# Designs tried in a protein design chat: VHH binders against Uncharacterized protein AF_1994. Part 23

Target 1, 207 residues: Uncharacterized protein AF_1994, of Archaeoglobus fulgidus (o28285)
Amino acid sequence: SVTVGHTTVYYTNVPDAKAEVLAGYLQEEFGFTSDTDILLSMSGNEYEVRIPSSYSSPSEVEESFKVYFALLASRVSEEVFFGSPVKLVLVTHQNDELFAVKNQYSFEKAGRVFVYFKGVDREQAFNLANYLESLVGENYDWDVIFEQSEGVYHVVPFVGINDASELTPEMENSYQSMATELEDVLGGDVVVHLVNFEGYEVAAFEG
Below, E stands for the ipSAE of ESMFold2; O stands for the ipSAE of ESMFold2 at other seeds; V2 stands for 0.75 times the mean of E and O plus 0.25 times the DockQ between their complexes.

## First folded at step 13 (VHH; framework vhh_8pnl_2)

Design S12a (at its last look DockQ between E and O 0.81; V2 from the best seeds 0.00; counts 0 for: pae E 2.4 > 2, unsure alone 64.1 < 65)
Fold by ESMFold2 at other seeds, look of step 13:
Structure S12a (fold): chain B 207 residues (1-207), chain A 118 residues (1-118)
Amino acid sequence: as target 1 above (207 residues)
Amino acid sequence: QGQLVESGGGLVQPGGSLRLSCADAGDPFSSYYMAWYRQAPGKERELVARITSGDSTNYADFVKGRFTISRDNAKSTLYLQMNSLKPEDTAMYYCARVRYPSGTFDYWGQGTRVTVSA
């Protein structure tokens, strides 16, 4: 096993170096202040990471945590395992499975703007991340999904409102301007979809 | 962005009131909620109140109408009005930028202490 801070990774069929990177990554991500045991294994071509939590049953796991956990799987895949398939499993302290997710996106960032992308070039994801960072600065935390389907770029920023009734004219104007500018940045048709932290779309803006 | 700075804590008698403030640099694209959390000695940090960018509020059950979260967008300031304070409200109080309303994975201020004692 390997330990970084309060995070200890017990592993099988995985190189020592990758287990150590995982330990450091999860220590930083979760900020564990008490000793926490992570189980890491590889089966076939997929890494499995079992992460304990204070939840005691599947019904206690909030939808917003499931959304977060799904994004985390993509970050772990990219930053720890170089894009390899990853399954994250949320468990009780007794290692009983509560929820599991697999990585679905590649990942780029600029400052603290995190872009999770699928079906687009990494260079375009980098351009999107840099554009967004230019708007908000390097210390603005923002998760954004970025994908292309049927010839249209879909940019999906997570936002801190519950539903469409909370949209202000200022938000509408800012996001409409963003949608229009992104057509030049990305070189094609763009729709910006605002989603709340439970993953529900609250508004959309065509470029 | 920037450090969150809490103020307004102090010593108060049971039944008294305090108003906590938190200066924030603002949220230009509404990418997070704001919240107050508290942590008593030997206990885990817990949510007190949360407010969306559209001023929708949510409170922990123990608040029972005694506290009110609010914001002044012109001043980029978050408030927690605390009334009918009880000794069990003694804790460090933190403002936080909250994403994924679980609270655990968010940016925190340095905190302000509230002590409720006769």
Scores: ipSAE 0.419, ipTM 0.703, lowest interface PAE 2.1, mean pLDDT 88
Fold by ESMFold2, look of step 13:
Structure S12a (fold): chain B 207 residues (1-207), chain A 118 residues (1-118)
Amino acid sequence: as target 1 above (207 residues)
Amino acid sequence: QGQLVESGGGLVQPGGSLRLSCADAGDPFSSYYMAWYRQAPGKERELVARITSGDSTNYADFVKGRFTISRDNAKSTLYLQMNSLKPEDTAMYYCARVRYPSGTFDYWGQGTRVTVSA
């Protein structure tokens, strides 16, 4: 096993160095203050990472945590395993499965703006990340999904509101302006979709 | 984003009131919740109150209507009005930027101490 801070990774068929990188990544991500045991294995061509939690049953896992966990799978795939397939499994302290996800996106970042992308070039994802960081600065935490469908770029920032009734004129103006500017940045038609932390769309803005 | 800086803590008698403030709590693209957490010595940090960018609020059960979270966007300031204080409320209080569930923390300040002494 390998330990970084309070995170200990027990692993099979995985190099020591990878287990150590995973331990450090999860220690930083979750900030564990109590000793936490992570199980890491490779089955077929897929890494499996089992992460314990205090949840006792699947119904206790909030939808917003499931959204977060799905994005984390993509970050772990890219940052720890160089884009290899990853399955993250949330478990009880008894190692009973509560929820599992596989990485769905590639990942780029600028500062703390995180872009999860599929069906677009990595260069475009990096350009999007840099543009967004230029608006908010390097310490602004922002998760954004980026896809292309039917010749249209779909930019999906997560926002801290519950539903459309919470939109303000200031938010609408800011995001409409961003949608318009992104057409120049990305070189094509853009729709910006605001989603809440449960994954529900609350607004859309055409560029 | 500036550093989150809490203030307004102090020593207060049971039944008293305090108003905590958190400076530099601006959110230019409404990308996170704001929250107050507290931590007593030897205990885990726990949520006290949370507010969305649209001013929807949530409170921990132990608050029981005694505390109110609010924000003043013109001043980029988050507040926690604490009334009917009890010795059990003694803790360091932190403001935080939070995304997803309350257990996922992105950024917080250095804290302000509240002591309720009988």
Scores: ipSAE 0.401, ipTM 0.703, lowest interface PAE 2.4, mean pLDDT 88
ESMFold2 (binder alone), look of step 13: mean pLDDT 76; pTM 0.773

Design S12b (at its last look DockQ between E and O 0.81; V2 from the best seeds 0.00; counts 0 for: pae E 3.8 > 2)
Fold by ESMFold2, look of step 13:
Structure S12b (fold): chain B 207 residues (1-207), chain A 118 residues (1-118)
Amino acid sequence: as target 1 above (207 residues)
Amino acid sequence: QGQLVESGGGLVQPGGSLRLSCADAGDPFSSYYMAWYRQAPGKERELVARITSGDSTNYADFVKGRFTISRDNAKSTLYLQMNSLKPEDTAMYYCARVRYPSGYTDYWGQGTRVTVSA
């Protein structure tokens, strides 16, 4: 096994160096202050990472955590395993499965702006990440999904409001300006979809 | 800024009040919640209160009715008004930027200490 901080990875069929990178990545991501055992294996071409939690049943896992966990799978795939398929499994301390996800996106970042992309090229994902970082700087982290479908770029930032009733005029103006500017940045039609942390759309702005 | 700065902690008698403050840079894109957490010695950090960019609030069961989270956008400041303080409220108090409120917090301040004793 390999330990970084409070994170210990027990692994099979993976190189020692990868297990150490995973241990460091998860230690930083979760900030574990108690000793935490991670199980890592590879079957076929897919890495499986089992991450313990204090939840005792699947129904206790909130939708917002499932959304976060799904995005984390894409980051782990890119940052630790060079884009290889990854299955993240949330488990009890007894290793009983609560929830599992597989990576669905490629991933790019600029500062603390994280862009999860599909159906667009990596250069455009870099351009989007840099543009968004120029708007907000290093003041906070931001998750953004970026896709192209049916001839339209879809930019999907996660936002800290629960529903449309919390949308302020300042937010409307800021996001409308973003949608308009992104058509120049990306070179095509853009819709910006605001999504809450449970994964539900609360507003949309056309460029 | 890569750091949130809390202030307003101190020593207070049971039943007393304190107001904690935290500088926040503002967020025209509302990309996270703001929150107060606390950690007593030997215990895990726990949520105290959280507020959305639209000023919707949520409180832990143990503080309902005694504490109030608020924000002053003109001053870019987050507040926690703490009334009817009890010895069990003794802890380090942290402001945080919170995403995915079910247990992930991606940015913390350095904390301010609250001690409630007779």
Scores: ipSAE 0.265, ipTM 0.622, lowest interface PAE 3.8, mean pLDDT 87
Fold by ESMFold2 at other seeds, look of step 13:
Structure S12b (fold): chain B 207 residues (1-207), chain A 118 residues (1-118)
Amino acid sequence: as target 1 above (207 residues)
Amino acid sequence: QGQLVESGGGLVQPGGSLRLSCADAGDPFSSYYMAWYRQAPGKERELVARITSGDSTNYADFVKGRFTISRDNAKSTLYLQMNSLKPEDTAMYYCARVRYPSGYTDYWGQGTRVTVSA
């Protein structure tokens, strides 16, 4: 096993160095203050990471956590395992499975803007991340999904409102301007889809 | 700089009131909620109240109408008005920027202590 801070990773069929990177990554991500045991294994070419929680049953796991956990799988894949397939499993303290996700996206970042992308070039994802970072700076993390479908770029920022009734004129103006400018940045048609932290779309803006 | 600075804690008798304050930087794209959490000694940190960028509020069940979260945009300040305080409200109170309210919190303040005792 290997320990960083309060995070101990027990691993099989995985190099010591990767287990240590994972321990450090999860310690920093979750900020564990009590000793926490992570199980890491590899089967075929897929890494499995089992992360304990105080939840007792699957029904206790809220939708917003599931959304977060799904994005985390893509970050772990890219930042710890160099893009390898990753399955994250949320478990009880008895190691019973509560919820599992696999990485669905590649990942790029600029400052604190995190871009999760599929079906687009990595250079475009990096250009999107840099553009968004120029708008918000280093003030907070921003998760954004980026895909292309049927010739249209779909940019999906996560936002801190519950539904469309909470949209302010300032938000509408800012996101409409973003959608318009992104057509030049990305070189094609763009739709910006605002989603809340449960993954529900609350607005869309065509470029 | 992600600075959150809480103030307004102190010692108060049961039934009394306190108003907690938190200085916060603006959010030009509304990418997080603001929240108050509390942690009593030996217990897990728990949500007290949260407010969206659109001023929608949500409260923990134990609040039962006694606390009010609010924001003054002109002063970039988040508030927690705490009325009818009980000894069980004794805890460190933290201002936070939160994403995924049930999952991950981006940044925590230093905390301000509230003690409710006769």
Scores: ipSAE 0.356, ipTM 0.672, lowest interface PAE 2.8, mean pLDDT 87
ESMFold2 (binder alone), look of step 13: mean pLDDT 78; pTM 0.797

## First folded at step 14 (VHH; framework vhh_8pnl_2)

Design DA (from H14 with P28A; at its last look DockQ between E and O 0.09; V2 from the best seeds 0.00; counts 0 for: pae O 10.1 > 2, unsure alone 64.4 < 65, placed apart)
Fold by ESMFold2, look of step 14:
Structure DA (fold): chain B 207 residues (1-207), chain A 120 residues (1-120)
Amino acid sequence: as target 1 above (207 residues)
Amino acid sequence: QGQLVESGGGLVQPGGSLRLSCADAGDAFSSYYMAWYRQAPGKERELVARITSGDSTNYADFVKGRFTISRDNAKSTLYLQMNSLKPEDTAMYYCARVRYPSGTFGTDYWGQGTRVTVSA
């Protein structure tokens, strides 16, 4: 096994160095203050990472955490395993499965802006990440899904409001301006979809 | 621990009130909830309250009705007004920028905490 901070990874069929990178990554991501045991294995070309939690049943797992965990799988795939398939499994302390996800996206980042993309090229994802980072700087995390469908770019930032009644005129103006500017940045039609942390769309803005 | 600074803790009698502050709340593009968590000795850290940038609030069942979370975006400050304090409210109180609220581990940035002690 290998330990970084409070994170210990027990692993099978994985090089020592990758297990150590995973341990460091998860220690930084979660900031564990109590000793935490991670199980890592590889079967075929898919890595499985089992992460314990204090949840005792699947119904206790909040929808917002499921959304986060799904995005984390894509980050772990790219940053630890060079884009290899990854399955993240949330477990109890007794290693009972609660929830599992596989990576669904590639990702790019600029500062603390993370762009999870599918169906667009990496250069455009990087351009989007840099644009968004220029708006918010280094002080704020921002997760954004970026896809192209039927000739339209779909930019999907996660936002800290629950529904449309919480939108302020300032937010509406800012996101409408963003949608318009992104048509130049991306070179095509753009829709910006604001999504809350449970995965529900709360507003949309056409460029 | 960068950017989040809690203050306003102290010793208070049962039934008393206390107002906690946390500097560095929110902006227009913010993708955070802001939250207060607490941790009593020997217990796990637990959510107390959270607030969106649009002022929607959620409270843990144990504090609903006694505490009020609020924010002042012009001052970049988060507040927790705590009334009718009980000895079981004794804990370290932490503010957080919460990217994805969860029950059992890892949220975003934590301050160093401010201690609240409720005792005669």
Scores: ipSAE 0.105, ipTM 0.526, lowest interface PAE 5.2, mean pLDDT 84
Fold by ESMFold2 at other seeds, look of step 14:
Structure DA (fold): chain B 207 residues (1-207), chain A 120 residues (1-120)
Amino acid sequence: as target 1 above (207 residues)
Amino acid sequence: QGQLVESGGGLVQPGGSLRLSCADAGDAFSSYYMAWYRQAPGKERELVARITSGDSTNYADFVKGRFTISRDNAKSTLYLQMNSLKPEDTAMYYCARVRYPSGTFGTDYWGQGTRVTVSA
């Protein structure tokens, strides 16, 4: 096994160096203050990472955490395993499975703006991440999905409102301006889709 | 969109303890991350502690081992237990929903703050 801070990774069929990188990554991501045992294995060409939590049953896992965990799988795949297939499994302290996800996106970042992308090239994802960081600064946490469909770029920032009734005039103005500016940044038609932390679209703005 | 209300600040001697609370009047308490930040006069705002909706925690190096962040979803309340307080901990303490851009870009959602003063 290998330990970084309070994170200990127990692993099978995985090189020591990868387990050490994972331990450091999860220690930084979660900031465990109590000793926490992570199980890492490889079966076929897929890495499996089992992460314990204080949840006791699947019904306790919030939808917002499931969304976060799904995005985390893509970050772990890219940052720790260089794009390899990854399955993250949320477990109880008794190692009972609560929720599992597989990486779905490639990943770029600027500061703490995280861009999860598919169907666009990495340079465009990098340009989007830098643009968004220029708006919010390097210490602002922001998850954004970025895809292209039928010749249109779809930029999907997560926002902390639940539905359209919470949309303020300030938000409308800001995201409308963003949609317009992103057409220059990305070089094509853009739609900005605001999604809540549970993954439901609450508004859309055409550039 | 909920209003965050901090409480529990005050004057304490070095080595003392305080427990800060942050009540979330809204219904979005289970956001990705909740955090405590602090800001002393003439200094930039800095992260103190962060907790995910899954109760995983992260602490700044300068406070690690002395402070404990926690949350009670049933009460929609975030806590910061601060022990072994030092004069350099004197600051306004803010709770925040991180990953929550609302209103305008670059504006984090913050409470009004509660002052902690550790008098030498």
Scores: ipSAE 0.005, ipTM 0.206, lowest interface PAE 10.1, mean pLDDT 82
ESMFold2 (binder alone), look of step 14: mean pLDDT 77; pTM 0.781

Design DAG (from H14 with P28A D55G; at its last look DockQ between E and O 0.22; V2 from the best seeds 0.00; counts 0 for: pae O 9.3 > 2, placed apart)
Fold by ESMFold2, look of step 14:
Structure DAG (fold): chain B 207 residues (1-207), chain A 120 residues (1-120)
Amino acid sequence: as target 1 above (207 residues)
Amino acid sequence: QGQLVESGGGLVQPGGSLRLSCADAGDAFSSYYMAWYRQAPGKERELVARITSGGSTNYADFVKGRFTISRDNAKSTLYLQMNSLKPEDTAMYYCARVRYPSGTFGTDYWGQGTRVTVSA
């Protein structure tokens, strides 16, 4: 096993160095203050990472955490395992499975704008990330999902409002302008979907 | 990545009240979910309350209506009104910016904390 801070990774069929990188990554990501045991294994070309929690049943896991966990799988794949397939498994302290995800997105960033993308070119994701960073600056944390469906680009920024009643005219104008401008940046039809951190869409803007 | 500074802790008798504040010197306070966490000696850090940028709130079960989380986006300040305090509420209290309002996972940044002691 290998330990960084409070995070200990027990591993099989994985190089020591990768287990140590994972331990450091998860220690920083979760900030564990109590000793936490992570299980890491590899089968075929897929890494499996089992992360314990105090949840006792699948229904206790909040939708906002499931969204976060799914995005985390993509980051772990890219930043720890160089894009290799990753399955993250949330477990009880008895190692019973509660929720599992596999990395679904590729990942680009500009400053602290994180663009998780599927079905679009990395160049387009790079252009989106830079455009968004130009609007908010390098110190703004922003997760954005970016994908294409039926010939339309879907840009899905996570936002800090709960529902449409919290939208101001200034916000509506800004996001409508963004949707219009993104059609030039991305070279096609665009819909911008505002999603709160629980995973509910609160508004959409067509370019 | 501004610093979070908690204040308002202190010594109080059971049944008393305190109001905690958290000043955020960082940019874009209004765009974050904010939360209060606490940690008693020898215990894991646990969520007390969360609030969205628009004011929707969520509380841990042990709060049982005794605490109220609020925010003033114009002052970049988060608050926790704590009423009917019990000895079991004795802990360090931390404010945090969160990317996702899910338990202790996904919390991006912590303050250094303010101590609350409830004893006769």
Scores: ipSAE 0.012, ipTM 0.249, lowest interface PAE 8.9, mean pLDDT 84
Fold by ESMFold2 at other seeds, look of step 14:
Structure DAG (fold): chain B 207 residues (1-207), chain A 120 residues (1-120)
Amino acid sequence: as target 1 above (207 residues)
Amino acid sequence: QGQLVESGGGLVQPGGSLRLSCADAGDAFSSYYMAWYRQAPGKERELVARITSGGSTNYADFVKGRFTISRDNAKSTLYLQMNSLKPEDTAMYYCARVRYPSGTFGTDYWGQGTRVTVSA
């Protein structure tokens, strides 16, 4: 096993160095202050990471956490396992499975703006991340999904409002401007989709 | 990054009121949306109320207008005003940070809890 801070990774069929990187990554991500045991294994070409939690049953796992956990799978795949397939499993302290996800996206960042992308060039994802960081600064947490479908770039930032009735004119103006500017940045048609932390769209702005 | 600390629980008679508080010692409180959960003896934890960073609220059906969730971002504090309390509201009450996909949270998703007892 390997320990970084309060995170201990017990592993089979994976290199020591990858287990140590995972331990450090999860310690930083979760900020564990109590000793926490992570199980890491590989079967076929897929890494499995079992992460304990205080949840006692699957019905307790919120949709917002499921969204977060799915994005985390993509970050772990890219940053720890060089893009390899990853399955993250949320478990009880008794190692009973509550919820599992597999990575779906590649990942780029600028500051704390995290861009999860699929079907677009990595260079464009990096350009998007830098543009967004220029708007909010290097210490602003922002998760953004970035895809292309039917010739249109779809930029999907997560926002802290629940539905469209919470939009202010200031927010509308800002996101409309962003959608327009992103057409130059990305070199094509853009739609910006605001989603809440449960993954539901609350507004859209055509560039 | 810090511990959530609940307070304000206690013993009240049916029809009484309590105000629960949750101090968040972590940074960026205003960037999170927050929730109250409760757990009665022998039952699963259940959502009571949730509030977004922008102030929109969502309540469990059993609340029926009796509770009000609120937040004071300047004090990094979450509140639950509980009115018209019933014996069935007896539970341990927990505050929680609702997960923002890129956000951070401590080892436990919950504070230590504060006990509310409503007895006739």
Scores: ipSAE 0.011, ipTM 0.223, lowest interface PAE 9.3, mean pLDDT 83
ESMFold2 (binder alone), look of step 14: mean pLDDT 78; pTM 0.790

Design I3D (at its last look DockQ between E and O 0.09; V2 from the best seeds 0.00; counts 0 for: pae E 12.5 > 2, placed apart)
Fold by ESMFold2 at other seeds, look of step 14:
Order: C-alpha cells, then sequence, then structure tokens
Structure I3D (fold): chain B 207 residues (1-207), chain A 121 residues (1-121)
C-alpha cells in the first residue's frame, strides 16, 4: 500500500508509481482529515478505484454529488492514468457499492477552470479553458462541459442557481456576450447552456 | 479574484447578537454557492447556512431561526446575522465557496481565514 496524508491506496495489478500518484491526487481533491482507505485494481485495461464514504445506502447520495463524481472519473482518467479507462465506485466503509461511474470525457484545465470535452479536439478545449480563465482569474473554480454536434459547439458551464427564476439581467448579459465572443474563439456556431449542480439546464444563449 | 476575508467576530454574552461579514472578489459567472461553516475546538467543521446566487437559503437544524444568511452583491459581501447566541455557538466561523460538493461530505474547495465568536457569561 502507499499513503499520502490521510489517503492510503491498497492496490493489485497496478504499478507502484500510479498508486502513489492516485493517493496524492485524491488526498488533494478531497482533503481527507480522517484515515481513508482507497482500493485500486486493474482488470483488462480498465482501472477501478473504490472510494469510501459515510453514506449508508444508494438513496442517500445527492444528485449533485453523482454529477460531481462522474466528472471526477474523467479527471482521474486523464490526470492519474493518462486517459486510460477508469471506473470510480463510491462505497460504504464496509466496501459495499453505492454508485459507480466511468469516465465519459477528456479533460483540460486553465488555473481552476476545468473543461470536460468530447467530440472536439484538445487544442479547442485549451482555447476554451484559457479564454474562461482570462475572464475570471486562475483561482476561480468552474466546471464546464464542452461538446460538438452537427457543426455547433455546446459550452455547458455549471452555475450556482437552482432554476431560471434566479437569473439576473447581469448573468444574462454576461453569458450572451460570452456566447458571441466564443464564436470567434472556437471558430464556429456556439450555444452556451447553463446547468445547475444537479445537471439540469436553466438557460441557453446562442452566439 | 478569489480571496475571502471574514470579520465581525468577538466576545458576547448569551442572548447577544453579532453580524459576521465576508468580503470577496465576487462571482462574475455565478459558479458556486456561498456558505458559512463553523468549527469548535476538537470538533469537525459543520455547515451553518448556505445561499445561492439567487438568494435561496438553507440552514443547519441547530440554527433554529436564530441566524440569517444574506448577500449584498453591490458590495460583494456575504453576511451572517447571529441572534440569541448561546455558549454552544462558540467557534471559529468560516466563509466558503461550495462549487463541487454538497456540504458536509467532503472538504470545500475554498475557505476564508475565519473569525472567532466566543459566547460566555
Amino acid sequence: as target 1 above (207 residues)
Amino acid sequence: QGQLVESGGGLVQPGGSLRLSCADAGDPFSSYYMAWYRQAPGKERELVARITSGDSTNYADFVKGRFTISRDNAKSTLYLQMNSLKPEDTAMYYCARDVRYPSGTFGTDYWGQGTRVTVSA
């Protein structure tokens, strides 16, 4: 096993170096203050990471945490395992499965703006991340999904409002301007979709 | 910019009131909730109150109507009005950004330095 801070990774069929990188990554991501045991294994070409929690049953897991956990799978795949397939499993302290996800996106970042992308190239994901960081600064936490379908770029920032009734004129103006500017940044038609932390769309803006 | 600076703590008698303030650089794209947490010596940090960018609020059960969270977007300031203070409210109080987790399960991505509240007879 290998320990970084309060995070200990127990592993099989995985190189020591990858287990150590995982331990450091999860310690920094979660900031565990109590000793936490992570199980890491590989079957075929897929890494499985089992992460304990204080939840007792699947119904206790909040929808916003499920959305977060799904995005985390993509970050772990890219940051720890260089894009390899990853399955994250949320478990009880008794190692009973509560929820599982697999990585669905590639991942890029600028500062703490995190861009999860599919169907676009990495250079465009870098351009999006850098553009957003230039607007908000390197210490602004922001999760953004970035996809392309039928010639249209879909930029999907997560926002801290529950529904459309909470939109302010300032938010509408800012995101409309962003949608327009992103057409030059990305070189095509853009729609910006605002989603809440449960993953539900609350507004959309065409460039 | 992402600095959080708390103020307004102090020593009060039981039944007294304090207003805590938290200054930040604002949230230009509304990407997170704002929250107050507290931590007593030897205890885990716990959520006190949370507010969305649209002023929807929720409170921990122990608040029982005594505290009110609010924002002043023009001043980029978060407030916690604390009334009917009890000795059990003695703690370090922290302003926080909750961007990636529900509160209370894992750490918060960004915290202020805290302000101390002491309630004693």
Scores: ipSAE 0.224, ipTM 0.598, lowest interface PAE 4.0, mean pLDDT 86
Fold by ESMFold2, look of step 14:
Structure I3D (fold): chain B 207 residues (1-207), chain A 121 residues (1-121)
Amino acid sequence: as target 1 above (207 residues)
Amino acid sequence: QGQLVESGGGLVQPGGSLRLSCADAGDPFSSYYMAWYRQAPGKERELVARITSGDSTNYADFVKGRFTISRDNAKSTLYLQMNSLKPEDTAMYYCARDVRYPSGTFGTDYWGQGTRVTVSA
């Protein structure tokens, strides 16, 4: 096993150095202040990471946490395992499974803008990340899904409103301007989809 | 609205200290900001402090140096350490989830129920 801070990773069929990177990554991501045991294994080409929590049953796991956990799987895949398949499993302290996800996206960032992408090339994801960083700077954490479907670029920022009734004219103007500028940045048709932290779309803006 | 639960308020003498806590304050997304606001009787609710998932902080002008905002992601808890309290700090204190828009402005996603802080004159 290896320990970084309060995070101890117990591992099977994984190099020591990789387990240590995972321990450091999760210690930083979760900020554990109590000793926490992570189980890491590899079967075939898929890494499985079991992360304990204080949840007692699957129904206690909030939808917003499930969305976060799914994005985390993509970050772990890219930053720790060099893009390899990853399954994250949320467990009780008794190691009972509560919720599991697999990585769905590649990952790119600029400052604190995190772009999770599929079906587009990494240079475009990097261009998107840099553009968005230029708008909000380094004091703005922003998760954004980026993919292409049927010749249209879909840019999907996560936002802190729950539904369309919370959308102000200023927000509409700002996101419409962004959608318009992104067509130049990405070189094609763009739709910006605002999603809430439970993963539901609350508005869309065409470039 | 009932998802965030504040605690740690109470009566304190001028120059005293309190630590406020907010349960369920964990940030499941990198794009959330967590914040403390306050509202004195007859006043509008105002920002006290804001923190990101990366621990970058912002404080209202009236607060600099006296209060410290922090977060424990593993426990989903937000804190406000309040030192050198003054009678004008008397208010109901609320925790909140905030977001930053591309325009640079902030909006509040959810509010807590509030905890009262009273600093005797």
Scores: ipSAE 0.000, ipTM 0.186, lowest interface PAE 12.5, mean pLDDT 82
ESMFold2 (binder alone), look of step 14: mean pLDDT 79; pTM 0.785

